VHH binders against DUF1769 family protein (duc2). Designs and how they scored, part 5

Target 1, 222 residues: DUF1769 family protein (duc2), of Schizosaccharomyces pombe (q9uua7)
Amino acid sequence: MKCFLICGSKKEPISINGTPNVVKSKYFEGDVKVRLRDYETPDEEYFEQSNDTCSIMIRGRFLPTESTLTADDILFGNQFEKPLRDVLPMGSNLLMKGLQYVDPSIEFDLYCDQPWAFSPFFATMTKMQVSDALLPMEYFEDHSSRRSQMQQQVIRQESSIDPNKYILADFCNPFFNPSTLSISIPYTKMSFSIKNYYNGQPLRYFCKTRDGNVIFAVEFDL

## First folded at step 1 (VHH)

Design oA1 (framework vhh_ozoralizumab_d1)
Fold by ESMFold2-Fast, scan of step 1:
Structure oA1 (fold): chain B 222 residues (1-222), chain A 120 residues (1-120)
Amino acid sequence: as target 1 above (222 residues)
Amino acid sequence: EVQLVESGGGLVQPGGSLRLSCAASGFTFSSYWMYWVRQAPGKGLEWVSEISSGGSSTKYPDSVKGRFTISRDNAKNTLYLQMNSLRPEDTAVYYCAKDTYWELLTFDYRGQGTLVTVSS
């Protein structure tokens, strides 16, 4: 499997568990690092401290624009270029209930011609911290109280993003493997694949503005 | 050491006015966006106003727009909130915040707050 960073018109390879890739856009400057447990080149320093199967770690700052960016203006999630295959209401409903349990802020439409699922960036990141300087891209502790507050719509809609601060954000979980498109059942060695629903499409995580400007994307090409 | 000291709160009748002040120290005040945030007892934080570092841009939620005015004096390192036409639902502790809403959640860059009580 291969992983790519899409930023503007460029698509460049990501070294999984390796050196971060630079992100330069009108809205954000920083870098991104993708980690996978049990990959060819291990990141033992991160995964010895974490039960997660994958991590997309984003470090940088949101840049000032002509209008003030609010927390609700930046989205993170999935967008597909063509319909998902064989999506059944019962099956997709169970998957979406699981996803909404983990991320109550998620909005989606899986039945349209270009299916999508997005949350406000600040509401969906598993962990985040803010600093006056770039922090190392390493494991850090859960700020669950901050995350729960950022899931409140009123705070997101009306809180501005400070362009003078750097963020370190970790999008991670212990159950979903993006390289195999499989979901692991907790406390078992069992997993099941959702790959057939993707209709041959790669899995992409987009960071974009609410009005549709893509900041960057991470692509998992199986 | 970042320090914010709010003042100007008190008891006021519905329809009345109050002016809140925030004295800032320990950082370059003129370089930061500043915020007013409030918290009613048992409720979460609610953003009520923001102002750019130079004072050229301000923003308000619909609940206070037209009634509240945020301003700043960079020479005095002071942030203000002029509150007019106060309503019982404006009753809250009002906090001055120097930085992103992230700091508001930890209270690292907000002060002790000033209580505003509007008779219900």
Scores: ipSAE 0.000, ipTM 0.147, lowest interface PAE 14.0, mean pLDDT 80

Design oA2 (framework vhh_ozoralizumab_d1)
Fold by ESMFold2-Fast, scan of step 1:
Parts: C-alpha cells; sequence; structure tokens
Structure oA2 (fold): chain B 222 residues (1-222), chain A 121 residues (1-121)
C-alpha cells in the first residue's frame, strides 16, 4: 500500500509509521503522521500501548482568517470522485452502523455521483490535546468529554478556535483497518472487507472548511 | 487567566473519608465539564471522576465507583469529591481539571497544583 499527503496542488508520499509530513495551508500549519498496525515497518511504541489498527495524527495550529474560525467550521471525513459500488452483503447499512458506532456525528450521502461522509473535526478526533507549545507525536490518552460537547452544533458555533494555541489530535480506532479495507464488528471475531465498495477508487481523508476549502487530505492508494 | 485551586487533602486511616474541593476562577465555570484525576507516587495520571457542566451526568471507573461522589456548585464556582471507604491504594495527589472548550483545553491538559491524600495507618 501507498499513502500520500495532498496539500494544495502538491501530492507527496507519506512514510507509514515513519517521519511526519508537513502541512502548510491558508487555514493550518503543522504536520501529519499516519500509523498502521498491519504494516511491514512497525511502530512498536505506539501499537504496544494501543489497541488501535490505524491512526492519523494531526499536530499544529489553525491560522487567523478574515472571519473568526469556530469549531463548526472545520470538517474531517471522506469524499469520492465517482459513485460507490453497493456490493456489500448487508449493504451500506452495516458500513454506516460501524462508522456511526465510532463517530455518531457523521453526516453522509453515499448514493450521489460524488459520495461523501464528513464530521466536525473537533467532534470526530478520537483524542486531542491543546498547548501553548508544539507537543511530541507520541502515544497519548484522554477520556474526552469534548467529543460529547462538540457533537452539539450550538457549542461548536460558540467555540472560537484560538490561532495562538497548538493542537495534537489523533484519529484512531480498533475497528477499521484501511490497509486491508476491513471492518471488525465490536466484541466479536467477525470482520469483512469493503474493498469492492470503493469501486477502484483510493480512500481519502479530507480536512476541509465547511465552506469547501480543502486544508489537506491523506490518500490510501489501494 | 484560568485558575484551579485544590484543597481538603490530608492523612486518613483505611476506611475513613475525605472531601476535596476545587475553587475555579478566570472562566465561566458553569459552562465546563470538570474532572478529578490522581497521580500516585511514581505512577501515571489516573482518571477518577467526571461531571457535566450542569451536574446531571457523572461517571466513575470501577476502582472508585460506589465509594467516591463528584458534585459541583456552579453558584460558588466549586467542584467537590466526596471520598468514602478509603484504601491505601487511593494514596495520591488529586488534581482538579477543566474541559475548556472555548480555549481548546481538554481534560487533564489544565490542572491545578493538586492536593495530597495519604491513606495509612
Amino acid sequence: as target 1 above (222 residues)
Amino acid sequence: EVQLVESGGGLVQPGGSLRLSCAASGFTFSSYWMYWVRQAPGKGLEWVSEISSGGSSTKYPDSVKGRFTISRDNAKNTLYLQMNSLRPEDTAVYYCAADYSSGWFLPYDYRGQGTLVTVSS
């Protein structure tokens, strides 16, 4: 598998379980690191402390804009260029049940010509820390009530992003493995592949503004 | 200027009780989720309890469930932890922490200086 960072017109390789890639955009400056448990070059320090199968870790700060950015303005999720192929045994229903189990705030339209699924960034990140200084991209934990608060649109709209603060955010879970394109059913030994559902398209995770400006994307070329 | 000040720690014998307090200032206390976390000597931080902004939702790990009770007084900007049936393994420095949504501070990122609880005969 190959993994790429898309930022503006630039597409560069990501070293899975390796050195972070720099992100520079109008809205954000920082870096991103992708980890996969089932990959030939292991990140033993991270995965020995974690039951997760994948991690996209984002570190940096949101930049000042003409209008104040709020938590409601930043989205994270998937967008496809072409229709998805609905060949799953239980269809998109089981796929969406799995995704909603991990991320209840997800909004989607999987049946349009350019399917998408997005969540508020500040609601969907599994873990997050804020600091006056850039933090190391090491394994960390939180039991975040932030997720519950940020699922409420009014709270997100009232929460201004401080451009002088650094964030460290980890999008991780033990259920979805992007390297094998499989979903594990929680509390069971059952898993299934969704590779054919993507209709030959790569899996991309986009970080974008609600107004449609892409900040960066991570592409898994499958 | 956000400030949390813990108090109420001390020496207590096994089976005893203590009540911790946390005085908050510099933010709208009633709008934030609050936490108690602890750190035993030579150990990492351990989550002990959480309470929603309005006080209607609380959560505890099994290690303290039924023994500890978190509460808050939004009129006084004060968080409390009632600790009953204390055990030697409850010996730790106890910290008050805030989920500072408008400033992007998350649980355990913002803490006061802590208050020491020693459970020993």
Scores: ipSAE 0.000, ipTM 0.137, lowest interface PAE 12.8, mean pLDDT 80

Design oA3 (framework vhh_ozoralizumab_d1)
Fold by ESMFold2-Fast, scan of step 1:
Structure oA3 (fold): chain B 222 residues (1-222), chain A 122 residues (1-122)
Amino acid sequence: as target 1 above (222 residues)
Amino acid sequence: EVQLVESGGGLVQPGGSLRLSCAASGFTFSSYWMYWVRQAPGKGLEWVSEISSGGSSTKYPDSVKGRFTISRDNAKNTLYLQMNSLRPEDTAVYYCARDSSIQLWLPGFDYRGQGTLVTVSS
């Protein structure tokens, strides 16, 4: 499995469990670190404290724009090159319900020619801290009500992003392992493979503006 | 250390009512969206209700809309499901579940309880 950072016209390799990659965009400056638990070069310091199997940790600040930038303006999610409805089993209604169940603020169209699923960045990040200084990219806990509050569009639209503050965000989970293409059933030890459902396309996570400007993407070539 | 313990299930006649409870511990209950999900004999998991962390927002699928009501008491760390006009098709093990934003395309939650059985029969 190989991982890449896409930012503007540049596509560069990501060292999994290694040094963060720099993000320089019109909308954001910072860095990104990708961690996988079952990888040949381990990050034991993070995974001894976490039950997660993967993490995309994003650190930096959103830059000043000519238009006001609010928490409703930044999206994070998946965009696919090939139709998913041709690779999903009958009963994909459960997948649709699952997306809304996991993240009630998610917007999606999984049955079009280039399927997509995006959530507000400030709602979907598993953990997040805001600071006056760059925080280290290490394990942290988030006990705030941020996720539930940011699922409300009116709250997001009233929340201006402060370009003088740094964010540290961790998009992590114990259920999907990109290196094995397996899904673990929450609160059990059972898992199943999703290799057939990818049908050869890469898995990409995009950070973009609501009006369609890609800030950066993380690509897992499977 | 996270625990969710459901109670209130039992045998009830069609048209009857039951109130399920879920006692939460080991986490800040008031910070999480909560869900009720069920599994009928021989079928998969079905989402039946959701509630925001503060209780101001709720949502239901068409199969239970108008009959079921989700609520919470954050001071008591307790989630409730009021079930009215019960039908034989509502027979299932009911689980309470804590919200998670694990993967955008995965159905799921990070923790659920052991469940409580509801049987609707004459």
Scores: ipSAE 0.000, ipTM 0.146, lowest interface PAE 15.6, mean pLDDT 80

Design oA4 (framework vhh_ozoralizumab_d1)
Fold by ESMFold2-Fast, scan of step 1:
Structure oA4 (fold): chain B 222 residues (1-222), chain A 124 residues (1-124)
Amino acid sequence: as target 1 above (222 residues)
Amino acid sequence: EVQLVESGGGLVQPGGSLRLSCAASGFTFSSYWMYWVRQAPGKGLEWVSEISSGGSSTKYPDSVKGRFTISRDNAKNTLYLQMNSLRPEDTAVYYCAADTSSPWEYLFQSYDYRGQGTLVTVSS
């Protein structure tokens, strides 16, 4: 598989388990690193300390704009260019329940002409830390709060993002593998592929504003 | 009100040593990971060192590893950076920075945890 960073009009290769790619946007400056456990070039330091199968790690700061960005203005998720195939009518409800299990904050419409699934960035990141200075892209043993801690807070839609703070965010999990488009049932040996539902299109993760401005995207070209 | 006050910078010759201090107030210092970062003239911010809330874990980039030592005294709310074998390339403004165990509160607070900085000049 191949992986690409889309930022503005540019599409550049991502070195999986390698050097981070720079993100330059009106809304964000920083970098992104993609890790996969079962890949040709190993990242043993990260995966020896983690049972995750994949990671999209985002580091940087949200930039000041004329209209101040709020907590709910930044979304992270998936948007598709063409319809997804619904092969099993009985199975479609299980797919929807699976998405809600992975991310309770997720909003989606999988049956429209351009399907989508998005969650507030700050609610969906598995791990996050904030600092006055740029942090190394390391494993988060003692630094980060799991998303369950973020969900305990009352997120006010009007809460402004501080443009002078740096974030380090890790979107990771042990049950979804983007390279195979498979879902593993936690604590079992069972897994199933959702590849046929994607109808041959690439898998993309978008970071975008609520009003539709794409900040960056990570594309898995299967 | 959160405040970080760096001190201990100055002019020093190559091969010399300096110890920087950061006095913290307005937050529970012992609950936060702490960092030293620097900015050389005309360059961006560079991470220099980090220390866990209890002091048991420290990390450094290769550029200072073996020469710099970060430490903390939670009873005194003070962070330190011992700098040995200083080089002209170490010339920079050094900043003390705090990270929170609750990133949500820190990101959306009006408080600034960054200090004002202390200038270190390494010159013969």
Scores: ipSAE 0.000, ipTM 0.319, lowest interface PAE 11.6, mean pLDDT 76

Design oB1 (framework vhh_ozoralizumab_d1)
Fold by ESMFold2-Fast, scan of step 1:
Structure oB1 (fold): chain B 222 residues (1-222), chain A 120 residues (1-120)
Amino acid sequence: as target 1 above (222 residues)
Amino acid sequence: EVQLVESGGGLVQPGGSLRLSCAASGFTFSDYYMYWVRQAPGKGLEWVSEIYSGGSSTKYPDSVKGRFTISRDNAKNTLYLQMNSLRPEDTAVYYCATGGYDFWSGFDYRGQGTLVTVSS
């Protein structure tokens, strides 16, 4: 499996469990690091502290623009180049209801020519810290009420992003393994592969503005 | 109201040691990620060390790794930084800091700082 950072016209390899890649965009400057539990070069320091199977960790600052960016302006999620195969074991509606349970802010359209599922960045990040200094890109715990507040659109729209602050965000979960494209059903021994439903296309996570400007993307190329 | 009060700074010769303390109040200290940051004269803030709420996991940048040790006493609401093998380039104001509980207002809390001068 290969992983790539897409930023503007540049596509560069990501060293999984290794050195972070630099993001330089009109909207954001920082680093991204991808971790997988089941990878040839282990990151035991992170995964001894985490029960997650994967992590996309983002560190940096959102840059000042002509208009003030709000927490509602930044989205994170998936967008596909071509239609998904409609043969999901649970049906796409049941799968998305399950995802909405885990991420109530998710918006999606799985039936269009370029399917997508996006959430507000500040609501969907599993863990997040904001600081006046760059924090290390290592395991951390979230001690804020941020996620519950950011699930409310009115709060997101009223929350300006401070361009003088650094964020450290971790998008991680114990249920989905991007390396194998498998989903583990919580509290059971059941898992299943969704690889065939992706119709041979790569899995990409996009960070973008709500009005459609891509900040960066992480591509998992099987 | 988050309050952080640093102490233990001073003048020390190269190769010497100092132990900084930070007394925390106004929040449940044992639940919070804590770190030390420093600002050398005429420069920006630099992260120096990190410690998790339980105290068992610590992180350092290469510039201080092997020389500095962060620790905490949750029963006393106190954060420590043991600095060994000090170098002139370690001269800075050292701040105790936390991310806080309030996402937009609680982050960026740091104390008034304590000055560390490494000079012969």
Scores: ipSAE 0.007, ipTM 0.205, lowest interface PAE 9.1, mean pLDDT 80

Design oB2 (framework vhh_ozoralizumab_d1)
Fold by ESMFold2-Fast, scan of step 1:
Structure oB2 (fold): chain B 222 residues (1-222), chain A 122 residues (1-122)
Amino acid sequence: as target 1 above (222 residues)
Amino acid sequence: EVQLVESGGGLVQPGGSLRLSCAASGFTFSDYYMYWVRQAPGKGLEWVSEIYSGGSSTKYPDSVKGRFTISRDNAKNTLYLQMNSLRPEDTAVYYCAKDTSPLWFGESFDYRGQGTLVTVSS
């Protein structure tokens, strides 16, 4: 499978389990690295420590703009270029209820002409660290209560993003494989493909402002 | 102007109990996670408890779990720490704390009160 970084008008290949790609936009500067467990060039250093099947790791800083950015201003999620195929209408509703259980801050509209699902960046990142300097893009643990706090809109709106601090964020899970569009059922050895719901279009993760400015996107070309 | 005023410290014998209070002003108390942190003589800051803005979720390190209980009264803008089965190693200045932003917790807390001294000695 192929993976691409979209930043402004530029679309460049991502080396899966390889060297990070540079992100430089009006709102963010840093790096992104995509890892897949079962890929031809393995990242054993990460996956010997992680049970995850995939990781989108983001390192950098959000840049100052005319208005102070808050934690509620940055979104991360999916936007599709054409309607999703609803093979089982009950199944798509069940899928979204499952996602809301894991990520209560997710907002979505799956039945419009360009379906979308977004969550606040700081609520949806699986783990995150903050530093005065760039940290290595390596495996790390986060035992903080940040994620649960960031699920509260009032806390997000009152939390200014410090443009002088670097973040290291990891969007990862052991249940979803973006290269195969398969979901593993927790506590079982069962998995199911949701590939037919995507109707032949690529899977894209967008990082954007709440008012609609795309910061960057990661595309999985299936 | 954020102000946090701790009280309730004192001298207590091992096995005893104390209840600390923190009066908060200058911000919407009910919207913020609150923390108790302590500093023993010659040591760094140690986190000892946190509480969700609504009061229903709390966390403790193993060193105080089962002995300390954090609670809050949002109508009174007051944070509490009930300390039971106190040990000499609990001797420290106890601070009520909040972060500027939950994004930066795990670093230094931006607002702390003056602290209240707890001495556990026979």
Scores: ipSAE 0.005, ipTM 0.266, lowest interface PAE 10.5, mean pLDDT 82

Design oB3 (framework vhh_ozoralizumab_d1)
Fold by ESMFold2-Fast, scan of step 1:
Structure oB3 (fold): chain B 222 residues (1-222), chain A 123 residues (1-123)
Amino acid sequence: as target 1 above (222 residues)
Amino acid sequence: EVQLVESGGGLVQPGGSLRLSCAASGFTFSDYYMYWVRQAPGKGLEWVSEIYSGGSSTKYPDSVKGRFTISRDNAKNTLYLQMNSLRPEDTAVYYCAADSGTYFYLWSEYDYRGQGTLVTVSS
């Protein structure tokens, strides 16, 4: 599997479980690191106390813009190039209702010509820290208490993003494994392969503004 | 009124030790992650140590790992930094900082930092 960072017109290879890639865009300055549990060179230290299968970790600073950006103005999620093939056995709508239960802010349309699912960046990231100082990428390696901590969270969509602060944010979950192309249905013992649904199109995670400006994307070439 | 008041800084010779304290008031100390950050003369802020709200997990950068120890006393609303084997490059103003946690963007309501305490490592 090959992985790429897309930022503006540039597309650069990402070293999975390796050195972070620099992100320089109009809206964000920092770096990104991609980790996969079931990859050629594993990151065992990151995954030792975690049942997560993937991690997209973003570190840096959102930059000043002409209009004040709020937390709800930055989105993170997936968008596909073409319609998804076949209908999921349980129905894609039922699967999304399950996911929406664990992430109530998720918005989606899986039946349009370019299917998509996005959440506000700050709500989508399963763990994040804001600091006056740039934090190390190893900061979140102890994952043992993450679920209990998430249950106590409060969302502030209207909060302005401070361009003078650094953010470290980790998108990770045990539900989707990009290496095996399988989804585990939350709160059940059911899982299924989605290999046929990708059928030559890449899997992309976009970070974008609500009004449509792509900040960066991570592409898995399956 | 939220206050973080650092103390314990001063002049120390290379190889010496200092213990910094941070007295917190005006918020529920035991609910907050606590940090030590420093700023050397003419340089930017550098993260030094972190401790989770319950005190059971700590983190350090390689530059201070094995030499510095962060701890907290939730009953006394106090944060500590034990600094051993001090080096000239540890010379900086040391700040304690409080943050509500790691999952959502509440940092602007809970991001508190003290006035700092100067540590000078020189002969």
Scores: ipSAE 0.000, ipTM 0.142, lowest interface PAE 12.1, mean pLDDT 75

Design oB4 (framework vhh_ozoralizumab_d1)
Fold by ESMFold2-Fast, scan of step 1:
Structure oB4 (fold): chain B 222 residues (1-222), chain A 126 residues (1-126)
Amino acid sequence: as target 1 above (222 residues)
Amino acid sequence: EVQLVESGGGLVQPGGSLRLSCAASGFTFSDYYMYWVRQAPGKGLEWVSEIYSGGSSTKYPDSVKGRFTISRDNAKNTLYLQMNSLRPEDTAVYYCARETGYSSGWFYLPSYFDYRGQGTLVTVSS
């Protein structure tokens, strides 16, 4: 699997389990690092003591704009260019119920011509670290140290994003298996093939504003 | 060596209240997020509540929000779940669980954990 960072009109390769890529956009300044378990270039330190199989870690700050951004204005999720394949109709409905259950803030429409699923980046269900200074690069390397210091933050949707604060956010889960290209359905023993379900499309994670401005995206070629 | 021991379960009438306790040992309790999860007969595991290691931040699914309250006493290495306005659908074995790893993003699982206790049965019936 190949991975790319999309920022503006530029598409550049990401070194999976390697050095972070710089993100420089109108709305955000920072770094992103992508990790996959059981990849040809392993990151054993991150995955030691962890059941996670995939991670997208973001470190940086949101930049001041003409209009003040609120927590609800920054979204993270998936957008597809063509319809998803209904490989398991009953399982698709169960997947949607599972997604709403684990992330009640998620909004989606998986049945339209360009399916999508997004939640606020500062969702109440996520864990992230906020600081007055950019956290050191070593925080990309030591999962256990970061984990023990992370706190769940209660961010009101109407709260303004403070451009003087730096964030570290880790979007990880044990359900995406890059070796088998499958996703497990939460709270069940069922799984489905990403390649078949995504209908030959790449899997893209977008960080965008609610009004549609893409801040950056991470693309996995399946 | 890591041990979690739940207690406080029992038979309760609909609308009643019950407090569950979990005694933790074998690890530094104050360093970990803790969870309550449940499993109804013939059903899968369901996340019930989450509490930050210091106790100040808690999370609940809509099914129990406003009715259940999670709390902890780090000096006693004990986790609690106060359950009010109990319903028949709350009937389940309740487990205390210790967190591992980060949990964020599209497939976030709030009940991500590496250890759980043996459970305590809560039956809501007349």
Scores: ipSAE 0.000, ipTM 0.146, lowest interface PAE 14.2, mean pLDDT 74

Design uA1 (framework vhh_7uia_1)
Fold by ESMFold2-Fast, scan of step 1:
Structure uA1 (fold): chain B 222 residues (1-222), chain A 120 residues (1-120)
Amino acid sequence: as target 1 above (222 residues)
Amino acid sequence: QLQLVETGGGLVKPGGSLRLSCVVSGFTFSSYAMAWVRQAPGKELEWVSSISGSGGSTYYEDSVKGRFTISTDNAKNTLYLQMSSLKPEDTAVYYCAKDTYWELLTFDYWGQGTQVTVSS
């Protein structure tokens, strides 16, 4: 599998479990690192005590615009370039319930011409730290939950993004495996493949503004 | 029957120190991240510090970094918060909490809290 960073008009390869890629955009300045458990060059230390199959770690700061950015103005999630193949109401409802279990703030529409699923960035991130200085990418090395830090950030900032602070945020999902395109049902040993729904299109994670401006995207070319 | 019991709070003068303890029972403490959170009268809940289940990683709110130290004693199933250089703004009820990986909106368990008052 190949992974790419999309930022503006540029599309560059991401080294999975390797060196972070730089993000420079109007809205964000920093870097992104992608980790997969099931990959040729393992990041064994990151995954040694974790049930996570994938990590998208984002480090940097959101840049000031002509209006103040709030936590609700930045979204993270998926948008597809064409309709999902053979999406059935039963299968779609199962997907939606699985996604909502992991992220209750998620909104989606799987039946439109370009299906999408997004939630507020700060609500989506499994782990987050805010600092006056750029923190190392290894700051969340032991994979323990940091939701209390995320909750504190939202409370302290009154849901506003502080452009003078750096964030380190880790998006982890133990129930969805991008390498196999499968979903594990929470609290069970059951899983099912969603591979047939993707219709040969790539899996993309977008970071965008609520009004539709893409900040960056991570593409898994399956 | 899981419970958390906080102790160690009290009245202290500015610049003083206190050590809070949280005794955990009913689960293997080292399997979960633990946190200290506080609430001052009339204010929102504020996260203070977190420690990984292994104890290998610690994290702090900016306002307490360098003054507070979080630690664990796995043999005693006890979480600690060593507080130094205390300020009046540190006055709050302090709670320990089990950080739940799979429950997206709530902490699994909160203790009953311990009151810390910093005044002259």
Scores: ipSAE 0.000, ipTM 0.119, lowest interface PAE 16.8, mean pLDDT 73

Design uA2 (framework vhh_7uia_1)
Fold by ESMFold2-Fast, scan of step 1:
Structure uA2 (fold): chain B 222 residues (1-222), chain A 121 residues (1-121)
Amino acid sequence: as target 1 above (222 residues)
Amino acid sequence: QLQLVETGGGLVKPGGSLRLSCVVSGFTFSSYAMAWVRQAPGKELEWVSSISGSGGSTYYEDSVKGRFTISTDNAKNTLYLQMSSLKPEDTAVYYCAKVGSYYFWSDFDYWGQGTQVTVSS
């Protein structure tokens, strides 16, 4: 039920379905908002128009560095502090086949001491809009060809990130609830928990550079 | 290394009852969701029921709801399916399965050898 934003040395609470948290880093400036359906404090504006169970919405600008950033340089995904309980190669392989069907650009290693699974940010975001102006978090349009294009590494490597443009991105789905670590069947009350696979550790989503610099992270903890 | 062994099948008359058991080894039983899946002669696999790793949540296909009960005994690493009010259309090989999908709860990565249930007059 607790959610935190990690940015540099700071770890601050996130108000789920509430006011966005500010992100200020070397690589990015903006804000992040976490939404959960059927949470204590509802976000009716978002969920009346959406079948999603969760959303991590990221709004802001990637900042200029000494080298030009490309769409291939920014990753979004999960990193764990200790091994997951599902250490069986076949089980994980089949799990990853399912995950790769939803996100073909995902890279992973679930059997190392600190398991991880990351995708290119520009490929994995469910919805994304780029604009000359900072858009309100509720305003959204998605270019339908963006995901297909950004799944191709050569296109990502040729796509420079414009530091003068703002990004509004929504990482959302209708079936996975990160606060409970449960999978639900859309349009039903049926769900089951995968919490025991996580071996008591929190679920964290990291936004980082490909060469390993963490931009920010969102942590779901009990 | 991972093994699932089903028992309890047999021939039963319509309206009768059977209890299927599945003994699991090679993984921490209470950490994984488990399911029963069946295959009738000449038909595709049909999901029957699932139970969460904690045993706190159970799910049933509509045709068996109210007649079948899924449960676990974590101390014995055993999954059960209690079947009552059996019908001829319940005739099938019943498989114990481990749920393996992060996004799809009906995506199974391991199956047992199956146990035959025949409902016939």
Scores: ipSAE 0.000, ipTM 0.098, lowest interface PAE 19.5, mean pLDDT 77

